# VHH binders against p49116: the designs that were tried, part 165

Target 1, 238 residues: p49116
Amino acid sequence: EGPLLSDTHVTFKLTMPSPMPEYLNVHYICESASRLLFLSMHWARSIPAFQALGQDCNTSLVRACWNELFTLGLAQCAQVMSLSTILAAIVNHLQNSIQEDKLSGDRIKQVMEHIWKLQEFCNSMAKLDIDGYEYAYLKAIVLFSPDHPGLTSTSQIEKFQEKAQMELQDYVQKTYSEDTYRLARILVRLPALRLMSSNITEELFFTGLIGNVSIDSIIPYILKMETAEYNGQITGAS
Short names: E, the ipSAE of ESMFold2; O, the ipSAE of OpenDDE; V2, 0.75 times the mean of E and O plus 0.25 times the DockQ between their complexes.

## First folded at step 9 (VHH)

Design kg9 (framework vhh_7qbe_3; at its last look DockQ between E and O 0.92; V2 from the best seeds 0.73)
Fold by OpenDDE, look of step 10:
Structure kg9 (fold): chain B 238 residues (1-238), chain A 119 residues (1-119)
Amino acid sequence: as target 1 above (238 residues)
Amino acid sequence: QLQLVESGGGLVQAGGSLRLSCTASGSDYAMGWFRQGPGKEREFVASISRSGSYTYYADSVKGRFTISRDNAKNTLYLQMNSLKSEDTAVYYCAADQFGRYQSPSYDYWGKGTRVTVSS
């Protein structure tokens, strides 16, 4: 069989909402996050192996790993998004909630720690200078994770993950032949993704746009969207 | 489309130093320097990752050349010390859109700047 990923799966271009406001409001943050989420889902759909698993299994996989995919997307698109600025804005908005005594001290701590983890992860990835190919393979490894509860076709998922890992290994070996431990260094970052709460991520990035609707609940809808609709959402043409 | 413009080339005596610059219309790229001497093929000189954390050098320039970048200025640099006659070439700036500092193929190229090292 052919490779899991092709060059078409390496391109991952996020288009930010325009114009950028002077003050990053909740709407801008949510719109930016939504575009990234849609882009990530569209990327997953573009993978033949993903399509081969069927709609039910696809939905289950994305539900299980959307936060990890999203976070990898944040890291990959950190410069284009001005992620540090976005996170600072989020913190500022949270300060308002704190002043209004809407959050418990424990919750504030949890949210702030999550923001710190996000920033640290993205910084670590930037320091490693992960390239577009490596991001594509890392996302594939995360996407085709067989260890999530309730998944069907776990053997097939595992095979796809192994294929992604092997292709990444081959890529790193040929591209970074002088860096013997690069593969290990980039793979060891993946566990950090599992430490991040999907609920807190959802609260930070999506509360203003989706309201009381969960990301989990809209994933099936996103995955069924037509390609033209995806393009419209990521470019803001809708 | 990314635009690259090299500058800093000129005439220098053997053993001397020269600093090349390359201005880019963006900073989200791994970048590198190449050179083409008279009657020779274009060859790799040095490359640098997007953040600048990683650098890679051709054996012929190791210890003498230093590649660096200032992302705030969208500028790539090549500090060339202990220059030799064999370093005489047109030097080109290049960028990889996928962020590969050890790129097998660069997508964008400058027009080049000439460096001449006299004996």
Scores: ipSAE 0.711, ipTM 0.870, lowest interface PAE 0.6, mean pLDDT 92
Fold by ESMFold2-Fast, scan of step 9:
Parts: sequence; C-alpha cells; structure tokens
Structure kg9 (fold): chain B 238 residues (1-238), chain A 119 residues (1-119)
Amino acid sequence: as target 1 above (238 residues)
Amino acid sequence: QLQLVESGGGLVQAGGSLRLSCTASGSDYAMGWFRQGPGKEREFVASISRSGSYTYYADSVKGRFTISRDNAKNTLYLQMNSLKSEDTAVYYCAADQFGRYQSPSYDYWGKGTRVTVSS
C-alpha cells in the first residue's frame, strides 16, 4: 500500500546529443527523439507496479501508449530540446517538399495539423507550468490505461490508474492548496493526447531510423531485455 | 550546477523602495526569494513559476512586494515598496528544479544580498 511512484520516478533528465548542429538535420532530430523515447521506456519499466503486471502486459501497455508518453515527454523537455526550433526545422523541410512536389497536399495538411495539435498541447502545459511531480503522475495515468484492446489484467491496470489519479490529487491539493481548480485544469489537457497520431509522430521524429523500423517493433525487445537484466539483479544469485 | 547571484541590496529609509535582481545560469526553474533577518530563521518571501504565470507571496509582504522575471535575460526581480525596519535581512534567491513555485524545498541558492531599512 506504498505510493505508486517514489521520488526517484519524478527525476526525468534528458541528455541531448552534443554539440547541437548549426543547421538542424534529420539525424539530430531522430537521435534526440530516440533518447527521449528510450528515457520514457526506462522510466516506465522502473515502476514496481508496472513490473508486477508481467512482461506481456508491459509490452502491450507501452505499445498502446508510447505516443502519449512521448508527447508528454516533449512537453516536459521542450526547453532542453529547443522543441520550438526542431518544429520550425520540420515545417521548413515540409515547405521545401511542397515546392519540390515530393508529397501530396493532403499528406502535408495532415502533418501540419499534427504539428499544430502538438504545439497547442505543449503551449497549454507550459502556460499551466506543470511541475515534475505532476508530469510523473500524468505519465502514470496514461501508462496504466485499462481501455486499450487486447490487454490482460485490466482490473489491476485500472486500480493502478486510479491510484495514480488519487496520488496526483493528493499532491496538487497539498502543494498548491490555494489553487482550487489546478487539478481540473491539468486533467482536461489529457484527452488531447489521444488525438495525436503515432504514425505521424514516427514520420516527424523518427524518419532517420535505419531499416524503416517501427517504434512498435522496437518496444518489446527493449522491455524484454531490460526486464530480464533487472530481475537478475533483484532476485540475486541462486 | 545552477548558479544564482543576487544584487541590488543596500541601505534604504523606512517607506522607501529597492529592486533586487538575481541572475541565473538558466531559466527552466521555478524561483523564489527568501530572507533572513538578524537573529531570525530564514523565511519565505515570494515565488514565481517557470513561465511567470503564477506567483505566491508571504502574507507579510502582500501588496508591498512584487516578484517578476525576464526569462530572456535569465533574471529574477523583487520590487520592494513601503519598506519597514522588519524587512531588514539578507535576501536570497532560490530555484526549484522540478518547477514547483510552491516548493517545500529549493535545490539551488544564491549567497544573498543585504538590505538594511533605517529609521
């Protein structure tokens, strides 16, 4: 009956590739995004409640929600990433693609709409000045979503989500006691994450990934390998 | 790793005004002002969120002090008006790495700037 998250789960430090190039390129954007995605996956696997659900359930959950976790990570790390500069570079690249007739107008419109949704989301989080504890709990709420198709242990997942919601409420009410409506302002931002396409996120941030590898295909491998190594250390030598 | 340097302290007559500044090596922090008067414990004065959208004040300074920031200059300000002898203290700039403008514990501290309010 201990807390779902400990103080160690609040720390979320993204280390950017250095040096930052004078002109942004696909390689730099992809490496930056990959580091954030990997950090987000390592964050999830470090949660005891997450590990308790078992490997197959863990894989299914992260496959279903990685885009939501990644988007929250983009918002949280917007300053260290210089996200506005990255998005401007992506827009410039799309403008050039229009001029060179490389992409259909419908596809470009779809991608631009995604960028606008992403900018609006990150801007709303910035205006609310969401803190590190609030981000940790929001990530836990989206991670422990029981409503994705094909999930097992949905009752346990739902209980972990409710625990995340209760702990966020307790935290906000104690920390920002004079701001009666802060929790409501934060929670109404979450539905927007479900409107973001994972396929467009892959195209925008992971275009430079070798072998046209999907994020969905990478997730099970990393989680399985990392979980096995972690369990070996925790269980101890026989 | 974050460095904070306060400035703007000095001697001022009761009823006067002073503006304190704190220059930081970065701006992605919730920030606050604390003070420690002679023979007293350090007390909270005012705080401000990362973007400046939210501010919080100790009851003793409400209506007299205004906290603000300029993130382009990595600078925090405290405008102090209607100064009283009880405001005499060393004023410290502080930053919270988690962005909590109502932080229970700040991570980074400056060395302080002295404010003396005379009769």
Scores: ipSAE 0.738, ipTM 0.890, lowest interface PAE 0.8, mean pLDDT 87
Fold by ESMFold2, look of step 10:
Structure kg9 (fold): chain B 238 residues (1-238), chain A 119 residues (1-119)
Amino acid sequence: as target 1 above (238 residues)
Amino acid sequence: QLQLVESGGGLVQAGGSLRLSCTASGSDYAMGWFRQGPGKEREFVASISRSGSYTYYADSVKGRFTISRDNAKNTLYLQMNSLKSEDTAVYYCAADQFGRYQSPSYDYWGKGTRVTVSS
């Protein structure tokens, strides 16, 4: 009993790799994305309701929603990441791949459509000036999604999602009391997250991981890491 | 640590105008102006969202003051028109790191700039 999130869950500070190169490259993009992924997983793991679901349920839940959490993280951290610059560098890399005849036209179309969807999502969130508390509740709504197939504790997950939705509603009404439609404007952005492909996110941001392992395969190990190791991965200390 | 530096304060006749500026050492904050009059408590004046799309004003300044920002220059502005003697105060720039344009508290504060409105 008590609030789903506390003020400690609102802080979400991404530290970028140093130094920033003159031209962005695949290693800088992958390191930046990895830091965001670890920050997002650390955030999820810190939530008491998430801890209460048990380890197997935790792993299944994060496998189902990691891409939506990551995408919300991209939107929240777009300014500090210089995300528009990163996406431009990715587009240039794809253009070079066309010239070298390395990718099919259909694959390039799929990837470019995904980049456009991602840009539009992040721009829409910026236009709404979504605050850090709102992002925390939106991430909780996404994390506790009972709709994904194969989940074992769906009733409990649904109750946590309902609690996140109610806490967001209470927060918005108290904080932005004269903005009658703010909650509705925020919530209509969430369906766009379901259009994001985890496989394409891996291709865009996680090129250069050893052996191109899927994020799904490493999630159990990420969730079991000690807090000190998380902090090292988030800052690049080890 | 975010640094906020106000400028543009001064002496002005009632009915006149002033424009305050606040230069920030970084971006990505919701920002606001507060003021403290002689013998009074600090009070809210106006606030603006990170993008500049949303603004909020104290009733005492609505229609007379305009808050704006230029994110390319990391600068916050307060255009003060139709000034009254009651507007005499030290004006403070403030920033909320969580991006709340109607924030109950602010994390960073400038040192203030004095505005004196003579009769």
Scores: ipSAE 0.612, ipTM 0.843, lowest interface PAE 1.5, mean pLDDT 88
ESMFold2 (binder alone), look of step 10: mean pLDDT 85; pTM 0.874

Design tc1 (framework vhh_7n9e_1; at its last look DockQ between E and O 0.97; V2 from the best seeds 0.88)
Fold by OpenDDE, look of step 10:
Formats: structure tokens, C-alpha cells, sequence
Structure tc1 (fold): chain B 238 residues (1-238), chain A 120 residues (1-120)
């Protein structure tokens, strides 16, 4: 058996909407987030092991981990996205909602804490200086997680996850041979992803989706999209 | 195709310095950590130093720590190894490597190498 991933899966290039407005409105934020989401889904689809699981299992996996994949994508693309600026804009928009008494004090706190957790996670990943190879395998580890409820083929999923972990370990070991703890430092960041609410992420980044359709509901459609359509969405050609 | 071309090797006296360069092409250089290895006559390949994608993190073999410095310029797709206070035991063929997808370095990409010879 060959490796789980290849160079094509290490490449993860996000194209931002152009031009960048002076004021980051909800539409721009949503479009940027959507492109990242589509890129992440397209990435997953491109993995042979993922394809081997079948459409039903694939859909279930992505539904279970889309928030984690998206968050890893945010961290990886933080510079290209100007994530700090986007998050600041989101906070500003939230302030408007606060002034309109649309949110309870507790909800405001939850949302603000979530934003903080996102920032901290991305900063921590930047501090570790994670590269494209490592990000690819971290995403694979997250994607092939067997511990979500309702999954089929859990044994096979677990095997793929283990393979991802082993290949990442090999990469880290041969690249940084005298740093025996780097892998652990990287992997220990993954639990933070599980602390983040998918609902809050959706509210922050995808509020401008047409018809207020949930990410969960659109995932099957995204995964069935033709490659040309995917490319159009990723590059903004559509 | 992935290509790595090493340069900068030569003959130097003990205590001297050399700066090696590695020109990378055929892949997105900034997506990968890189490392230097060396192979002395009659010996196996030895890991020397590694560097993260941005250069913000570096790692060294104990035998070269404090003497060698790894760096990179992503804009130029170039990896460097500054070698100071060279010793005869540093004599080897030095190669630049991009990690591949195997357990061993045989799956990695490397160039033809550049010869470093340190005389007593």
C-alpha cells in the first residue's frame, strides 16, 4: 500500500475574494469562509482513502468533523485571509447586535470566548510553525476519526487515522531527528478543536448564507459537486 | 519534477568555514520543512540539521550543534547550511533533502550532494 497522502494533498491554496473591501461586511466574511469550506471539502474528496469509504460514510465523516477541518483551515490560511482582521470585523458586527439587544449576556460571553479560542488556536499553530505537510496530515487525522457516533466502517477509518499518524510521525522524525517531542507538541493541539462549537462557528462565519441553510445540510451537496464546479467556487469564478 | 541542487562544498582546513546552498525547484518550497544530511566515506547517511517551513524553528545533531547554522530563503527557494569550526570528522558528502512519504530517507528527495573535505 502506498502512502495515505501525496504532494497534491499538501497543497492547500485559498483564493480570497477580490477586491478586499475597506470595510469587511458580512458578505465578504461569508464568501471567504465559504471558499475555505469548499476547499476543505474538495481536499477531502481528493484523498483515495476517503473515496474508498463510500458516499454515505464520507458524508457522515465530514458532517462530524467539518468544524475541525474548517478551523485547521483557518489556522493554515490565517495570513492569506487576514484572519485577525476578519475576527475583528466579526466582533464589530456582534457589537451591533448587542446594541440591538438581540443577544443575552450569556450568549455574548459564549461567542466572545469562542472567538478567543479561535484566535488562541491559530496563534498556537503559528507558534509551532506548522508546515503544509503537517497540516495535511493533521487534517487527515481529524477527518479519519473513528470516535464519532453513528459511523460505519469504523475499523477502516481507524486504520486510515493510524496510517496518517504514523506517516506524520515519520515525517517529523526524519526532518527534526533530535526533537523527540515535536510530534507530541503538534498532536496535543488537536483536543482544542473539540472544544469549539460548530454552531457558533457557523453563526460567526456563515450567517450570510442564502436561506440560512445549515452547513450540515449542504455538506452532501458539496461532496457531490463536479470538479469544475468546485474549482469555480474555490477561485470565485462563479 | 522535484529537483535539489547542492553547492558550496570544497576543501578546507580544520577550523575553517563553508557555506552550503541548495536550490530547490519542482515543488512549493514553503510547504515543507527541509533538512541537511551527510554521508562520510564508508558510513551510512547521517542527519545533520532540520528547519521548519518559515525558518522559525531549527534542529541540529549533537555533533554539529553550536557550529552549524541552517537557514532558508523561501523567496529564492534556497536552503543554506553555514558550517563553522569545521573538523576532519565533518568530511562527507552533504545533501539537501525534502521529506517524502516513507519511513526511511529513501523516500525523500535529495540532490547529488556537495563534497566537503576538512583537512587536519
Amino acid sequence: as target 1 above (238 residues)
Amino acid sequence: DVQLVESGGGLVQAGGSLRLSCAASGFTFSNYGMYWGRQAPGKGREWVSGISWSGGYTNYASSVKGRFTISRDNAKNTLYLQMNNLKPEDTALYYCARPGYGKTDESDYWGQGTQVTVSS
Scores: ipSAE 0.911, ipTM 0.964, lowest interface PAE 0.4, mean pLDDT 93
Fold by ESMFold2-Fast, scan of step 9:
Structure tc1 (fold): chain B 238 residues (1-238), chain A 120 residues (1-120)
Amino acid sequence: as target 1 above (238 residues)
Amino acid sequence: DVQLVESGGGLVQAGGSLRLSCAASGFTFSNYGMYWGRQAPGKGREWVSGISWSGGYTNYASSVKGRFTISRDNAKNTLYLQMNNLKPEDTALYYCARPGYGKTDESDYWGQGTQVTVSS
């Protein structure tokens, strides 16, 4: 059997809404995040190994890991998104909410801690100079996680995760043959993704666009979309 | 189809310098780390140096560290190897490579190479 991924899966191109507004608003942030989410779901769906697991398993995997995939996507697309500018706008809004007593101090603290964790993650990935191949395989490692509750076909999922880990190792060792520790530096970044709350991600990036519907709830519908509908969401064409 | 074309090799005396270039096409150059390898007459392939996608991280074989500098220009889809203080032991066919899918360098993409000969 051939490799888990191909050059098609290394390509990950986010098209931002244009033009960027003079003042960042909830609609621009939500549209940008939604495009990244749909791009991430389309990426996962295009993997032959993923398709081979079947629709029910595919839905369960993506429901369990969408926040990890999304966060990796934020790091990979940070420059295209002007993520630092978006996060600065969110922080400013939170500081104004403190002054107006509109949000509880505990909630603001949780959200600020999430933003700091996200910034540190993105900075660590940038310092490691992670490339498109490495991002594709990190996303595959996250996607093929056999340890989520309720999964079937866990042996097959574990096989695909191990295959992803081995192919990433091969790439890193061939590219940086004198650096015996680079792979370890990359992989130790992944556990932090599981500590980031999907509820806080939804509030930061999907407020006003999704309403009360959770991302988890819409994933089965997104995964069933035809390619044209995915492309429309990615580019904002529909 | 992935294509890599090396140039800049030649004959040089020990202590001299050469700059190798590699023109890449058929893939999105900036998505991948790249490396330079070499093969001396009658010997197997030796990895020389690797570079990350932005050029922000580089890695070198101990035999060339401090003498060679790897760099890239993503706008031109070009990889470079600046070779200073060349030694007779550096005589080899130099090739650039994009890592392929698999354990061995047999799965990698490389060009036909450019010959570097260093006289004593």
Scores: ipSAE 0.872, ipTM 0.949, lowest interface PAE 0.5, mean pLDDT 89
Fold by ESMFold2, look of step 10:
Structure tc1 (fold): chain B 238 residues (1-238), chain A 120 residues (1-120)
Amino acid sequence: as target 1 above (238 residues)
Amino acid sequence: DVQLVESGGGLVQAGGSLRLSCAASGFTFSNYGMYWGRQAPGKGREWVSGISWSGGYTNYASSVKGRFTISRDNAKNTLYLQMNNLKPEDTALYYCARPGYGKTDESDYWGQGTQVTVSS
């Protein structure tokens, strides 16, 4: 069998909504995040190893890891998205809500801690100068995690994860032969993804368009979208 | 398809300098790290230097560190190797590479190479 991924899986192009408003608002942020979510879900769907696991297993895997994939996508696309500007706008809105007594102090603390963790994760990935190949394999390692509860075919999922780890190691070793520590520096960033709250991610990025519907509940429908519908969602065109 | 074309090689006296270029096409250059390798007659391939996608991280073989500088210009899809203080042992066919999807460098994408010859 050939490699787990190909050049088509290394391509990860996010197109932002146009035109950009003079001041960022909830709808712009939510549309931007929705495009990244759809791009991430359909990236996962395009992987032959993922397709081979079957529809029920596919849905279970993505439900378990969508927030980790989304967070990796935020880090990879941070410059294109102007993520720092988006997070600053969110903080400003939260500060206004505190001043107007609209949110509890405990909730604000949770949200601000999450924003700080997200910023630190993105900064650490930028410091390592992670490329598209490395991001693709990090996403694959996260996607093929056999330790999530309720999964079937866990032995095959584990084999795919091992393959992703080995292929990433091969790439790093071939590119940076004198740096025996680069792979380790990259991989030690992954545990931080499990600390990200999907609930808070939904509130930060998806409050305007999804309403009370959780991302968990729409994942099966996103994974089954036809290519034309998917392209319309990630470009904003019908 | 992936194409890599080196240029800038030639004959130079010991202590001299050369600048190699590698024109890349057929793939999104900024998605990948790149590296230079070299092969002297009768020897195996030797990894020389690697560079991350933005140029923010560079890595060198001990034999060239301090003398060679790898760089890239993503707007021009071009990889560079500035070679200073050249020595006769630097004589080799120099090639640029983009890593491929396999364990060995046989799966990688190589240019045709450009000859560097250093005389004393």
Scores: ipSAE 0.784, ipTM 0.925, lowest interface PAE 0.9, mean pLDDT 88
ESMFold2 (binder alone), look of step 10: mean pLDDT 85; pTM 0.851

Design tc10 (framework vhh_7n9e_1)
Fold by ESMFold2-Fast, scan of step 9:
Structure tc10 (fold): chain B 238 residues (1-238), chain A 120 residues (1-120)
Amino acid sequence: as target 1 above (238 residues)
Amino acid sequence: DVQLVESGGGLVQAGGSLRLSCAASGFTFSNYGMYWGRQAPGKGREWVSGISWSGGYTNYASSVKGRFTISRDNAKNTLYLQMNNLKPEDTALYYCARPGFGKSDESDYWGQGTQVTVSS
């Protein structure tokens, strides 16, 4: 009936831990990343179409796409996070690990390639000058992906994805009416998200989690949180 | 409650210049691309120019390219259109617009417009 998203879904405000330490540590990076993850899950849960699919489908969708949503969030919030500074600190740590023979060369290579792919993705989004509306709809497109193994209600999911693509197309065509190819330039960036390893994302951003908990295992609990609990996680005011 | 208020129109001689302003309120201005449209008497609405959220990307109708410059000031929630070397055919009511949600032209938010009249 109505549009897939509303003004509330375009708003995506990350509140960073304060103050930023002089030297970045695992705790600061993990807390920053956790806030972004909770914000992303809260965003998804707030969509009426997402709610309509039911709890089991919601859990399966987010488990399948959390890394794509998180990476889009990193790109969207890159300035607020000082993402370039965080990535530089990680690279510096990896360079020191090479010199000290603490990690295998193959593992370091995988992690460095992931960081370069992430930087290239964020740079491409910045160069395209992607706005909050466009980010909201790109997140909706990856969220409503009907092609993940084990999903139920795939016809409804596909319908919501098509609706997201249609509304994004309308926005881009109305805003930049002489640029018939802008939408294609934006959409061709999305496949790169699926090439990024969720295991490496966890290693880079979530190693500070107590008990070595996987993101996959906490997703059902995050999705069940009440609004006040989500707000507590986002702001750190618990 | 999205509101867009245009100003800066007037009567100008061919070859002259005008700067239009659009004051936006009721939404987070920096989250959206914006555009200017115009409607000449007895004509349909014509898209004139669009601008990305930061101003880093702009796009222009062929009829105004090289003469008009779109810009924005996100701190002031204001969109601008600098119009140079105006021609009689630029005479129209100029609207500031924010794209709406959904796939309907009627979903867009338009102000009431500011009249630009270019004498020969």
Scores: ipSAE 0.865, ipTM 0.946, lowest interface PAE 0.5, mean pLDDT 89

Design tc11 (framework vhh_7n9e_1; at its last look DockQ between E and O 0.95; V2 from the best seeds 0.86)
Fold by ESMFold2, look of step 10:
Structure tc11 (fold): chain B 238 residues (1-238), chain A 120 residues (1-120)
Amino acid sequence: as target 1 above (238 residues)
Amino acid sequence: DVQLVESGGGLVQAGGSLRLSCAASGFTFSNYGMYWGRQAPGKGREWVSGISWSGGYTNYASSVKGRFTISRDNAKNTLYLQMNNLKPEDTALYYCARPGYGKTEESDYWGQGTQVTVSS
């Protein structure tokens, strides 16, 4: 009954910390990434189908796919975030860590390969000129993935994923009637998201978090936050 | 409230040119692909051309390819259709559209249209 998403779910406005520093630093990167994470989690929470699954299922789904949602968010907001500049700053920080003997050569190779995969994913999405509608439905397809271990309600999750796929298909066919292959070209980009390591994403973008907090552990709290609390978190107290 | 308002239609001689505009409001224009359609009397709606959010991807019905050019200006929330070498068969009510949430174009958002009449 009715569409899975609406125009409110297609809007995805990331507000960057102001002012942008002359030289990017770990605090700016972590604040920017935190804003994207919160925006992504609250985007998921706003979906009626997601709400209908209940809080335990919501937490399990987001824990399973937060890195994929975050990566889609990075691709969608790459220009607003100046992501290429952020990744360059991260690479520079990694080089300094070698000089200070803080990372092994194996780890650096692993992290650099992850950065390359991320850049390639974002570039492929830009080449396809993916719009906000398409991103919203790609995020929904990723969110309602029934094949993650440990999920309950997998039959209903699968039905929501199928609905997201059908509604994306309808959009693409109506907008680009002479291109019968656009949906296939878009969907073939999704498997790359499963290759992105959540551990490395945390190291790349969330190194400024106090203590050893993992994103996995804070997801239940982010999902329970009131809208007013959410808005306060994206401001960054001074 | 999604609103689409077309302009630029009129009567032209075969071989002539027209530039249609579509002013968009009530939604974030740059989040969506857009398309032009047309409807001649006694015929169903025909998809004419589509354009991606940035304009980096476009496609066209075979009947207009090479003669029509779709474009957009996201700073002005405006969609355009440049129509060259017009033929009498291009005579129709032209409307811009944003896809809606549903299987068919009935769920889409449409303007009221602008009439294009091409005389031989």
Scores: ipSAE 0.749, ipTM 0.914, lowest interface PAE 1.0, mean pLDDT 88
Fold by OpenDDE, look of step 10:
Structure tc11 (fold): chain B 238 residues (1-238), chain A 120 residues (1-120)
Amino acid sequence: as target 1 above (238 residues)
Amino acid sequence: DVQLVESGGGLVQAGGSLRLSCAASGFTFSNYGMYWGRQAPGKGREWVSGISWSGGYTNYASSVKGRFTISRDNAKNTLYLQMNNLKPEDTALYYCARPGYGKTEESDYWGQGTQVTVSS
């Protein structure tokens, strides 16, 4: 059996909408987030092991982990996205909502804490200096998680996850042979992803979606999208 | 195709210095951590030093720690190894490597290497 991933899966290039406006409006944020989401799903689709699970299982997996994949994508693409600027803009938009008395105090706190968690996670990943190879395998580990409810083929999913973990371990060991704890330092970041609310993420980044369509509801459609259409979405070609 | 070309080796006296270079092509250099290895005559391959994608993190074998410095220039797709206070036991063929997808180094990409000889 060959490796789970290849160089094709290590490449993860996000193209931002151009030009960047002086004021980051909800539309720009949503478009940027959508491109990242599409890129992440296209990435998943390109993995042979993912394809081998079948359409129903694939859909269930992505529905379960899209927030984690998206968040890893944010961390990986933080510089290209100017994530700090985007988050600041989101906070500003929230301030407007606060002034309009649209949010309860408790909700405001939850949302602000979520933003803080996102920022901290991305900062922590930057501090670890995670590369494209490691990100690819972290995403694979997250994608092939067998512990989500309602999944079929859990044994096979688990095998793929183990394979991802082993290949990451091999990479870290041979690249950084005298650092026996690097793998642990990397993997220990994954639990933070489970603490983040998918609902809040959706509210912050995808409020501009037409018709208030949920990410959960559009995932099957994205996964069935033709490759040419995917390419159009991630590059901004209408 | 992935290509790595090492240079900078040569003959040097004990206590001397060399700077090795590795020119990378055929892949996105900044997507990968890189490492240096060496192979002494009659011995197996030995890991020497590793560096993260941005150069913000480095790791060294105990035998070279404090004497060698690994660095990289992503804009030039080049990996470097500064070797100071060289010893006869440092004599080896030095190779630059990009990790592949196997458990062992045989799955990795490396160049032809550059010979470093340290005389007593």
Scores: ipSAE 0.912, ipTM 0.965, lowest interface PAE 0.5, mean pLDDT 93
Fold by ESMFold2-Fast, scan of step 9:
Structure tc11 (fold): chain B 238 residues (1-238), chain A 120 residues (1-120)
Amino acid sequence: as target 1 above (238 residues)
Amino acid sequence: DVQLVESGGGLVQAGGSLRLSCAASGFTFSNYGMYWGRQAPGKGREWVSGISWSGGYTNYASSVKGRFTISRDNAKNTLYLQMNNLKPEDTALYYCARPGYGKTEESDYWGQGTQVTVSS
């Protein structure tokens, strides 16, 4: 059949809340992260292969991999998001929590390790000079992961993942024909995404927005939203 | 609608230099790696050099390594190939390309090419 993705899926443009506040706060960080999450969900649901799997499978896949998609999105949009500035603000809040004895030492260590892993991942992607096409296919490989517990249609999901891997290989081999190892260097970055806790991501980037409602529970609703509703939902928040 | 337009070819003596340009339109240039290929008279297409989206990573065919330099200007949507110490064997039609979807070279987007002729 035809290719898994098209040029429309390579385009991934995050629009940041404007204006940026003079001092970063939880609201701005959560709004920025929510826009990236909504963009990532919209990206996934626009893929014909994804649509073909059906609503229940789509929901299960995104629930299983949203943190990996979000982290790839952070790496891809690090410059437009000023991710280093956001992470610095988060670290500052953690330092204030230490001063006020509000968090256990073990929890602070877990969160700092998560931030370090995130920064290292983003730096490795930048060093490899990953482009929009490569990011689109890495996201597709992550999205079509057949190995998450509780998934149905795993054979079809695996076929789409293999198709994504093959098309990424074709692109890399055509672009860098004398570099037989670039694809391997890119693909070995993906296991690091599985080391990142979705609970810690949720705490760092989404606490102010979701309250008592987990991202897992809102995914079915996000997948059904029109693109016009994404900014409306976020800009309506005080 | 992807378009690639090459320029800068010409006739040059062995040991000379040329700089090729490729003007890209119809897609977001900075989202893609790009490459140069060439085709000598009566022969198949040969990959020459590739470049990543920012220009931070480059790759060269062994036959041109050390003599050719690929570069890009994303603000101008332009890809370049600086060719130094040209040899008669470098005589070919040079094509700018964006990798396309699918398994074969026919899925790629190529320009019409610009002719480079190197006399001895």
Scores: ipSAE 0.874, ipTM 0.953, lowest interface PAE 0.5, mean pLDDT 88
ESMFold2 (binder alone), look of step 10: mean pLDDT 87; pTM 0.872

